# VH-VL binders against Cytochrome c-554 (cycF): the designs that were tried, part 22

Target 1, 133 residues: Cytochrome c-554 (cycF), of Cereibacter sphaeroides (q3j2p2)
Amino acid sequence: QDARQIERMIEGRHGLMTLMAHELGKLGGMAKEETPYDAEVAGKAASNLSALASVISPELFPKGSAVGEAEDSEALPAIWEKPDDFAQKISGMEEAAAKMQAAAGTDLASLQGAMRDLGAACGSCHETYRQKD
Short names: E, the ipSAE of ESMFold2; O, the ipSAE of OpenDDE; V2, 0.75 times the mean of E and O plus 0.25 times the DockQ between their complexes.

## First folded at step 12 (VH-VL; framework fv_bermekimab)

Design v3 (from q1 with heavy chain S105T, light chain N53H E55Q; at its last look DockQ between E and O 0.39; V2 from the best seeds 0.00; counts 0 for: pae E 6.7 > 2)
Fold by ESMFold2, look of step 12:
Structure v3 (fold): chain C 133 residues (1-133), chain A 124 residues (1-124), chain B 107 residues (1-107)
Amino acid sequence: as target 1 above (133 residues)
Amino acid sequence: QVQLVESGGGVVQPGRSLRLSCTASGFTFSRYTVHWVRQAPGKGLEWVAAIWYDGSKKYYAESVKGRFTISRDNSKNILFLQMDSLRLEDTAVYYCATGDYIWGTYRSYYFDYWGQGTLVTFSS
Amino acid sequence: DIQMTQSPSSVSASVGDRVTITCRASQGISSYLNWYQQKPGKAPKLLIYAASHLQTGVPSRFSGSGSGSDFTLTISSLQPEDFATYYCQQYYSFPLTFGGGTKVEHK
C-alpha cells in the first residue's frame, strides 16, 4: 500500500518534469530563434509551465522515494536533509515561471528577457536535488 | 546573497596601466555573461566590455578597443579588466554587472546585479 | 552604433506628480530597451526590462511603454525616494548604449 503510493508519486513527478520540459522546449526554441516566435504558442506554453510548477510539492517526494531506496527514482537524499532550501528553490521556480507567463505573449524580446531567470531556476534545483546523468 | 565587488581603482599616470578585479559570490558566476560599465564623474553611463560565460567571446566599445582586455577566472569567480594606454576620457567609476545566463545567451542584456564601483582617475 | 536620445535632461517635480521620460533610438530596436534608476554615489538599479516589464521588487507606480524607436518611462505618482537620475539602455545590438540620463529633482 505504501509501496504503491511511492510508485505513484515517482511516476507523477516524472510526468510532471516531462511536461515541463516539453513546454520549456517551445519557449527555448523561440528564444534561440530556432523556431519562429508565435505569441499565442508562447503565451500558452508559459501558462502551462506556470501551472505545472505550481504543483511541485513535498507530497510528490515521500520518504522512501530517494535514489537507492525506490526503483526509478533520481531524487537525492538532500531533499529530506534540507527541506527549507528545497522549498525555497521550488518557490524560485514558481516565481520564474510567473515572470515568463507575464512576458512570453508580449513579444520575442519579452520572452528572451524572462528566459534568463527561468533557466537559472531550473538549473539551480537540478544541480542540488537530482542525481546527475 | 548575490554580491559583486570591484577593486583595483586608483590614480593612473600617463602611459601606465591598471588592472581592475570584480569578485562574485552568491550565484553560479560561470553561467553568466558579465560586463564592465563606466561612468565619468557627473556624466552618464557608458558600456565598456562584455565576456561570455565561458570566455569564448569578448566585445568592446570602440573607445577602448585595443587598449582594454576583459577576462575571467571561473574557478575563482573573478572578472578582470586590464586597462593599458589610459587617456583622460577613461577617468570614471567602473562597475561590473551581470548579463545573460548560459540558457539565455542571446538578446537578454539587462544588468540586474551591479557592484559598488571602483574609481579610476587619469592624472594629467 | 545606436544612439539613444533621452528627454528631458532634467525635470523639477513634486511628490505626487506624474512624471514621464522619453527615449528615442536612432534606428528601430523593437522592444530591446531597459530603464535604470541611479541615486548619487550608488550603482544603477534596473527598473524595466524589454521596454515594459517590471523587475522584481520595483513598485507598480513605474511603467514602461513603446516599441520600435520611441519609448517612455512613467512614474504615476512620484514618491520621495524617486528623486534620482533615470537612464534608458538599448540591447538590440552591440555596442550596448545608454541615453544621456534624466534627472528628476525636487521642485
Scores: ipSAE 0.465, ipTM 0.828, lowest interface PAE 2.6, mean pLDDT 88
Fold by OpenDDE, look of step 13:
Structure v3 (fold): chain C 133 residues (1-133), chain A 124 residues (1-124), chain B 107 residues (1-107)
Amino acid sequence: as target 1 above (133 residues)
Amino acid sequence: QVQLVESGGGVVQPGRSLRLSCTASGFTFSRYTVHWVRQAPGKGLEWVAAIWYDGSKKYYAESVKGRFTISRDNSKNILFLQMDSLRLEDTAVYYCATGDYIWGTYRSYYFDYWGQGTLVTFSS
Amino acid sequence: DIQMTQSPSSVSASVGDRVTITCRASQGISSYLNWYQQKPGKAPKLLIYAASHLQTGVPSRFSGSGSGSDFTLTISSLQPEDFATYYCQQYYSFPLTFGGGTKVEHK
């Protein structure tokens, strides 16, 4: 892929993560009881999050888009060194998001319960494959 | 693969001390709240103690308060239970179990992974 | 402390039977209730969290219902591997507490 294509993918995955964070923020606020629980809002947020999570794929991480290879990249070289593990992390995220989608609109306890796996999935991937601040 | 392995159990005398350990592997230990749960022979389950992912908070069952101390070494992926002033009623298999992920602020205190347990019993 | 009363203490059943186990909390606990399965000589296994959500890998014949103070675990069609002891556990507040357990045994 050429430089412009790589930049597009970087922008794409950044945008994706931003949108995911936005939805997660809604869920997290309720889970922390910082905002009142709203089943409809929670359900919609979880649905959005699940849809967004499903967009995560190795396609968004083309070779040449690692930190040091492309501007504005936060993707560590490990992504391309361990493609199978990376794929597993993506699958794990999708599963966790699906679990949240099934739970978020039920009640607060359900939302909180599903938050565990969701957070773990996010953390697991970022810990290994995202540049540290 | 998540694995928890308890150790340190054995036969003790009343009033003595014992230190249990739980070695974790296959996951980021330092991000999880972990618990001790015990089960007397032929009896039900009893929650014993919990410790936050960073050790910042600890909770104890009333039956063990002042006698047991839960702690952890995240650098070694080990959970501890220091048991002092042991009593006959402390006889049990002691399990370590995983709890909430980082967000101890969320009430997600379910135990999805367990060790095989270590037996603490008393000499007659 | 929140007391969890589980019933029955034991139930005799056959393969294919519908089995129902109940758990009552001494006060309202919303949906902060888990169900576990334990087989002899083994550690407990999480079946259901937050009253009604199956843990990953748990067969669909298991289901949980209830909110507030009354909860139910149902096995729609008992399988040979389901003979075990089941526990409910509240996590509404510390200290965390378990029900007394229900042993599902062969008729």
Scores: ipSAE 0.862, ipTM 0.935, lowest interface PAE 0.4, mean pLDDT 95
ESMFold2 (binder alone), look of step 12: mean pLDDT 88; pTM 0.907
OpenDDE, look of step 12: ipSAE 0.797; ipTM 0.918
ESMFold2, look of step 13: ipSAE 0.057; ipTM 0.703
ESMFold2 (binder alone), look of step 13: mean pLDDT 90; pTM 0.922

Design v4 (from q1 with heavy chain T98R; at its last look DockQ between E and O 0.77; V2 from the best seeds 0.00; counts 0 for: pae O 10.5 > 2)
Fold by OpenDDE, look of step 12:
Structure v4 (fold): chain C 133 residues (1-133), chain A 124 residues (1-124), chain B 107 residues (1-107)
Amino acid sequence: as target 1 above (133 residues)
Amino acid sequence: QVQLVESGGGVVQPGRSLRLSCTASGFTFSRYTVHWVRQAPGKGLEWVAAIWYDGSKKYYAESVKGRFTISRDNSKNILFLQMDSLRLEDTAVYYCARGDYIWGSYRSYYFDYWGQGTLVTFSS
Amino acid sequence: DIQMTQSPSSVSASVGDRVTITCRASQGISSYLNWYQQKPGKAPKLLIYAASNLETGVPSRFSGSGSGSDFTLTISSLQPEDFATYYCQQYYSFPLTFGGGTKVEHK
């Protein structure tokens, strides 16, 4: 892919993560009891999050888009060194998001429960494949 | 793959001390709350202690409070249980278990991964 | 402390049977309850969290229900690999406490 295509993918995945964070913020606020639990809002946020998670794919991470290779990239070279593991992390994220979708609109405890796997999925992927601050 | 391996169990005399260890691998240890859970032979499960991901909070069962101390070394991915003033009723397989992912403000006290356990028994 | 009472202590069943295990808390615990499966000589395995949520990788024949003080674990159609001891566990407050266990054994 050319430089423009790589830049577009970087912008794309950044935007995707931003949108995911937005939905997660709603769920997290409820989970932390910073905002009152609302089953309808939680359900919608979880649904959005699940849909967004399903968009994550290796296509968003083309070769040449690693940190040091392209501007504004935080993607570590390990993504391309361990493609199978990276794919598994993506699948894990999708599964955790689906679990949240099933749980968020039930009750606060269910939402809080599903947050465990969701947070773990986010953390697991980022810990391995995103540049640390 | 996530793995927890306990060690340090053995045969002890009442009143003595023993230190258990749990070595973690396959995950970012410093991001998780971890627990000790024990099981006397032929009996049920008993929660023993918990420690927050950063060690900032510790909780103990009343049966071990004042005698047991839970701690962790995140730089080495090790969980510890210092057991002092041991009693016969402390006889059990001791499991370490992974809990919450850095969600100290959430009520999500699960045990999703366990070690194989280490046995603590007493000489008569 | 919150006491968890499981019933029955043991149940004899056959493959294909519907098995129901109950757990009662000494006080209201909302939905802060987990279920575990333990086989002889092995560590427990998480099955259900937050009363009704199926853990990843757990077969759909397992289900949890209940809220407040009374909870139920159901195996819709018992399989050979399901013969084991099952425990409930509350996390409403510390100390965390387990039920006494229910052994599902061959009839």
Scores: ipSAE 0.006, ipTM 0.631, lowest interface PAE 10.5, mean pLDDT 91
Fold by ESMFold2, look of step 12:
Structure v4 (fold): chain C 133 residues (1-133), chain A 124 residues (1-124), chain B 107 residues (1-107)
Amino acid sequence: as target 1 above (133 residues)
Amino acid sequence: QVQLVESGGGVVQPGRSLRLSCTASGFTFSRYTVHWVRQAPGKGLEWVAAIWYDGSKKYYAESVKGRFTISRDNSKNILFLQMDSLRLEDTAVYYCARGDYIWGSYRSYYFDYWGQGTLVTFSS
Amino acid sequence: DIQMTQSPSSVSASVGDRVTITCRASQGISSYLNWYQQKPGKAPKLLIYAASNLETGVPSRFSGSGSGSDFTLTISSLQPEDFATYYCQQYYSFPLTFGGGTKVEHK
């Protein structure tokens, strides 16, 4: 795959993660009661997060895009060594986002309850497949 | 995947001490609040104690306060319950249970994974 | 401390029946209430969190409702594996407390 295509994929997956962090920040702020709970805002944030999670795919991680192979990559070689486990963690992220989507707009207690799996899913994937920063 | 395994239960004499352990695997133990919950034979569930993910906060049921001490060793993924001044009413199966994932000071205390329990009883 | 009162203490039911279990808190607890299922010789299993939210992998025949001080667990069509004891648990404040349990038995 040419160098420009690899750069585009790295930029794309960084953008995806940034947008997911943005939506997660809204939910987290409400869960910690740092911002007032708002069912409409929570519901939209969860819906956006679920949509963003569904776009994470192996296509964003082409061969030659690992840390040490491409500029600005943080992706560990384990992604290509354990592709089934990586796919499983992506699916786990989608499941946790769907759980949050079902819960976030109900009330604060529901949002707080669903944050457990969402936080764990986000952390689990990063601990295994992203260079620590 | 997620496992909690209790140990250290047994037959003791009233007034003595016992230390229970719970070994965790399959998840990042240091990110979770963990709890002890007990069940006397043929009776309902009773929450006993909780410890914050980093050990900074500990909570106890009134029935055990001052007698039991909860602690954890995050480097070894072990939860402990030191039970001093044991009484006959402490007879129960003791479960360790996984609580909240670290998300600040909000309430989210439900138990999604439990161990199989360890029995504490007394000799006559 | 917040006392949780479950009713009934037991219910006899047949496969296919609709089963309703109630739980009342001694004070308002918003929606900070969970439901657990426990079979003989086994640890409890989480069914419902935050009063109405189905835990992952729990069949959709289970549902929860209520807020404040009165809560309900419903099994819409009882299955053979649903004969068990059910507990509510509040987490509005420490100490965390459970209801006394409701045993669902085969007629």
Scores: ipSAE 0.538, ipTM 0.834, lowest interface PAE 2.1, mean pLDDT 88
ESMFold2 (binder alone), look of step 12: mean pLDDT 91; pTM 0.932

Design v5 (from q1 with heavy chain Y53H S105T; at its last look DockQ between E and O 0.74; V2 from the best seeds 0.00; counts 0 for: pae E 3.6 > 2)
Fold by ESMFold2, look of step 12:
Structure v5 (fold): chain C 133 residues (1-133), chain A 124 residues (1-124), chain B 107 residues (1-107)
Amino acid sequence: as target 1 above (133 residues)
Amino acid sequence: QVQLVESGGGVVQPGRSLRLSCTASGFTFSRYTVHWVRQAPGKGLEWVAAIWHDGSKKYYAESVKGRFTISRDNSKNILFLQMDSLRLEDTAVYYCATGDYIWGTYRSYYFDYWGQGTLVTFSS
Amino acid sequence: DIQMTQSPSSVSASVGDRVTITCRASQGISSYLNWYQQKPGKAPKLLIYAASNLETGVPSRFSGSGSGSDFTLTISSLQPEDFATYYCQQYYSFPLTFGGGTKVEHK
């Protein structure tokens, strides 16, 4: 029962990260001018990203779900060794997503300005807490 | 935690060169486009040069083009400005500054991290 | 090159005053404009990016507006710590350029 719950949480956080990457990809493509800026698409992507960031919680990272403990996990043990730092990085993600939500639908310049903190928050957390391939 | 520290300023005599450096810490330097900005005593801000995160592109103000060379060493987190053929108008405090984090491939050049500056004085 | 013209060069103001600083670009720059504050002997501090977005930690009495060629920085109720020099800066294209600055001083 507990093993199935761990598998469901790993699957859930993978899906959450995939959806966040999908929305971030739309914003990033516009920021790099690889796709045309569209205020409606940008605003919706930022709103979705903010909602997804707010769902990141300790429930998604139960003990026993680290890489090497459960199949298909990429979560490093540092998550459980440094819980205050992990929580701070999650808060940073939420803050950066909120800045993007406020900026993305205004114009391209505002979207590009907010991408700095969003990219840094994503990279900072993954550098410390995700196994790299 | 972000820190930028300029060094290498001083009084420069005609015919001499000067090399400024900026040491970065508290962030992933190799992901940032970095700039030099200067301010003559009692005057306004003037952008001088920029170098992309990987060193692949460099930009210069017309006033320094051909005389100054921007470069970086990402393994040591150091930005450089080689200043040749110095003139009286180059007398200024020189700041290093940055703000572009993501890939350096889109327009987001604003300066939210600044050093404290290093003074360069041309002694004619 | 894009020339940035700030007005006025200086403002004499009292605590509590509304202060307005303008910046005009020599061509359209969309919203690619930043505002900085600089106090004597210190490095500049970013206040506003992309014409209207407040940087984290900047008090809400600061606001920016404008697009295209004409931009405004407003301090809704001047505080003692707001006496400083303010610069606009375009980042529409290289070379990046600053306005000449506006000194806000106590009177």
Scores: ipSAE 0.353, ipTM 0.785, lowest interface PAE 3.6, mean pLDDT 87
Fold by OpenDDE, look of step 12:
Structure v5 (fold): chain C 133 residues (1-133), chain A 124 residues (1-124), chain B 107 residues (1-107)
Amino acid sequence: as target 1 above (133 residues)
Amino acid sequence: QVQLVESGGGVVQPGRSLRLSCTASGFTFSRYTVHWVRQAPGKGLEWVAAIWHDGSKKYYAESVKGRFTISRDNSKNILFLQMDSLRLEDTAVYYCATGDYIWGTYRSYYFDYWGQGTLVTFSS
Amino acid sequence: DIQMTQSPSSVSASVGDRVTITCRASQGISSYLNWYQQKPGKAPKLLIYAASNLETGVPSRFSGSGSGSDFTLTISSLQPEDFATYYCQQYYSFPLTFGGGTKVEHK
């Protein structure tokens, strides 16, 4: 891929993560009881999050888009060194998001329960494949 | 592959001390509340203690309060249980188990990962 | 402390049977209740969290219901691998507490 295509993918995955964070923020606020639990809002947020999670794919991480290779990239080289593990992390995220989708609109306890796996999925991927500050 | 491995169990005399360890791998240890749960032979499960992800909060069962101390070393991915003034009723298999993720101010204390347990018994 | 009372302490059943286990809390705990399965010599396994949510990988024949103080674990059709001891556990407040357990045995 050429430089412009790589830049587009970087922009794309950044936007995707931003949107995921937005939906997660709604769920997190309720989970932490900072905002009142609302089953409808939770359900919708979880649905959006699950849809967004399903967009995560290796296609968003083309070769040449690692930190140090492209501007504004936080993607570590390990992504391309361990493609199978990276794929597994993506699958894990999708599963966790699906679990949240099933739980969020049920009750607060269910939402809180599903938050564990969701956070773990985010963390596990970022810990391994995103540049640390 | 999440793994928790307990160690340090053995045969002790009443009144003595013992230190249990739990080594964690396959996940970001420092992001989770972790717990000790014990089970006397042929008996049910009993929660013993919990420690917050950063060690800032600790919780104990009344039966062990003042005698047991829970701690952790996040740099080494190890959970500890210092057991002092041991009693016969402390006889049990001791499990370490994961708690909730540090997003953490929410209640999600279900235990989805357990170690194999380490046995603490007393000489008679 | 919140006491958790399980009933029955043991139950004899056959493959294919419907098995129901009850857990009662000494006070209201909303839906902050988990169910575990334990086999001899093994650590417990999470089955249900938050009263009614099936843990990933757990067969659909397992289900949880209830809120407040009365909860139920149901095995719709008992399988050979389901003979074990089951525990409920509240996490409404510290100290965390388990039920006394229910042993599901072969009839």
Scores: ipSAE 0.239, ipTM 0.759, lowest interface PAE 2.5, mean pLDDT 91
ESMFold2 (binder alone), look of step 12: mean pLDDT 89; pTM 0.913

Design v6 (from w8 with heavy chain S31R, light chain E55Q; at its last look DockQ between E and O 0.03; V2 from the best seeds 0.00; counts 0 for: pae O 4.2 > 2, placed apart)
Fold by OpenDDE, look of step 12:
Structure v6 (fold): chain C 133 residues (1-133), chain A 124 residues (1-124), chain B 107 residues (1-107)
Amino acid sequence: as target 1 above (133 residues)
Amino acid sequence: QVQLVESGGGVVQPGRSLRLSCTASGFTFSRYTVHWVRQAPGKGLEWVAAIWYDGSKKYYAESVKGRFTISRDNSKNILFLQMDSLRLEDTAVYYCARGDYIWGSYRSYYFDYWGQGTLVTFSS
Amino acid sequence: DIQMTQSPSSVSASVGDRVTITCRASQGISSYLAWYQQKPGKAPKLLIYAASNLQTGVPSRFSGSGSGSDFTLTISSLQPEDFATYYCQQYYSFPLTFGGGTKVEHK
C-alpha cells in the first residue's frame, strides 16, 4: 500500500478505537457505579461496542504502518511478527465484546462481571502490540 | 453515592502501633483495589499501600515496608492499615482511596474517590 | 522508582487567566497519568485520568495532554474555585508516585 493508504488505515483504526472508548466509557461509568445503571443505555452501548470490535481487522494494520514507519502510529512491529497471535487477540476482543452485549442490558452485576473480560481483552492486545511510550 | 470514611487516627508515641480503618459504601467494595495515601502537614501526597480486590496482592511504599500491613474485610466493606513501629516521619493525614475496578490487565491505579482522611500525630 | 517532576511549584494568577502546569516522568509512562485538585483541609479530587480524560463532573475548562514522559494540565480560564494545589500521579508501575504539587494562588 502507498503512503496515503497507510495513513488512511492509521486514521481509521484510531477513529475506531476512539469510538470504542466512547461506548466503553458509558459501560464503565455504570460498572464503576459513577452513573446510575440504565439497562437500555447499557444494552445499546454494548451493542455498539460489539459492532465496533467486529471491525478490528489485520487490514487496519498494513505493513509499513508501524511506529517509526508512519506518522501517528503506535503499532508495534510485533503485530507483523506474530500475525496469528495478533489475530487471536482480535478474536478475544470480539468475544469479550459479545459477552458484554449479552450481559450489559440484564443488570448491573452482569455488566460488571463482563467488564473484567472486556478489560482483559483490551489490555492483552495493547500490552503486546501498542507502544508504551 | 460512593463514600469512604477513615477512622482510627490520633496521637501516638513513637514505636507504638496504630490501626486505621476505612469504611466503604455506595459501591461494590469487593470489586475494587483500594489504597492508602498519606500527606504530611504542609507537604505533598505520598502513596502508602494498595490491596487487590480480593486481597490476593498487596503493594507497599518502601518507606513503610515491614512496618505497615494493609488488609481488607470485604464482608464488612472495610479497609485496614495496621501501622507498627511508628516513626515521627509517619505523621500525616491518611486517606483511603478507591483504585481500579477489576478490569483484567487494564491498569487504572488512579484514585477516583477519597475519604476525608484521618490524622496521625505523635506525642513526645 | 518513577520520579515525577512537577512545575512550577507555585503560580500566581487571576480569574480568567490561562494556567498551565507541567509534569515530567523520569521514564516513559505512556498515558498512565492522573491529575488531582486539592483544596486546603480537603481530600484530593480526581480531575483527569489517562493523561487526557476528564473525570465525570469536572468542568471542561480543565484539560490534560501529553504522553510518554511529558504531560500538561491546562485551565483555559481560571475560576475563583480553581485556586488550589494540583498534583500529577503516575500509575504506570508500582510504587505509585506523585508530583510535588503546584499551588495556584491569587495574584
Scores: ipSAE 0.032, ipTM 0.680, lowest interface PAE 4.2, mean pLDDT 91
Fold by ESMFold2, look of step 12:
Structure v6 (fold): chain C 133 residues (1-133), chain A 124 residues (1-124), chain B 107 residues (1-107)
Amino acid sequence: as target 1 above (133 residues)
Amino acid sequence: QVQLVESGGGVVQPGRSLRLSCTASGFTFSRYTVHWVRQAPGKGLEWVAAIWYDGSKKYYAESVKGRFTISRDNSKNILFLQMDSLRLEDTAVYYCARGDYIWGSYRSYYFDYWGQGTLVTFSS
Amino acid sequence: DIQMTQSPSSVSASVGDRVTITCRASQGISSYLAWYQQKPGKAPKLLIYAASNLQTGVPSRFSGSGSGSDFTLTISSLQPEDFATYYCQQYYSFPLTFGGGTKVEHK
C-alpha cells in the first residue's frame, strides 16, 4: 500500500481511539466519583462509545501499518498474525460498550458495574495489540 | 475461557491447619480482586475473605479473623487460603470467586465467575 | 454488619408462573445488590448486578428492582431450568453478606 494511504489510516484509527478514550474518560470519572454522576451525560457517553466501537474494522489496519513499519503506529504485528483473535477482542469491546449503554443512565452503581467489563475489555485488547510505549 | 479451580480440601481433625489453592486461567489474574466464599452443607453462602489485585489489602469475615490468611501469587496465577485453628463450623465447600477489576477500583464487589469448590470436612 | 433478610425461604411454583423473591437490607445499601442462582451440586451463577442489571447471557424473563433497603427478583414466566435456589448479596460495605436463600421448587 502507498505510504500516504497507510499514514491516513493510522491517523483515522488514532482519531477513533482518541474519541473513544474521551467518552471512556467521562464514564470513568463518574465511576471513580471524581466527577458527579449525571445520568444524561453518562447515557450519551455510553451511546457514543458504542457507536465508535462498532466502527472498528480490519480496513482500519492495513498491511504495512504496524509499529516499525510506519511512523506513529502503536499497532503490534499480532493484529495481522492473529486476525480472528483481534476480531474476537473487538467484539468483546462492542459487547461491553452495549452493556454500558444499558446501564450508564440508570444510576451510579449500574455504571460502575458495567465499567468493570469495559476496563477488562480495553486491557485485554491493549495487552496483545498495542505498544506499551 | 475464564476458569477457577480450587484444590486442597479434604478431611482434617479439629484444631489443625489446611491450605486451599485456587488456580486461575483464561483472564489476567493479576488485575482482579479475588475472594473466598463458603457454603456449609445444606446451608447458604457466606463470604470469607478478599484480596486486592496486588495483594495490598485483605479483608476477612469476623468468623475467620485471626485464623485464616488469604494470599496470592500473581506470577503463578494462584490464590491461597491458609486455614489455621480449624473448627467444626468451618465445614463447607470453599469457592474461589472473581471480583472487581483494578481500573478505577469500581466498588463492584460481586462475583461473576466461580470455581466448582473444594470440600473441607472433619474426622473424629 | 449488614444483615440481608430474604423471603420466602421456599416457594412452590409451576412452569409459567410469575415468581417474586424479596430481599431486605438492615440499612440502606443504595443499589449495591447482586442476585445469584444456584443449582444442586453447582457453583452459584450471577444473574443481576447493581439491583437491576442483567448479567450477560441471563434470559430477559429475569428482572431485578429496588433501591435503598428493599429489593425484588422477578421471574416473569418460570421455565423448567429455573428451579433452583436464589441468593441476594449486598456489596455496599465489607463484610459482604448474602441473604439466606430462596428455593424455587416444582409444585
Scores: ipSAE 0.516, ipTM 0.844, lowest interface PAE 2.3, mean pLDDT 89
ESMFold2 (binder alone), look of step 12: mean pLDDT 93; pTM 0.948

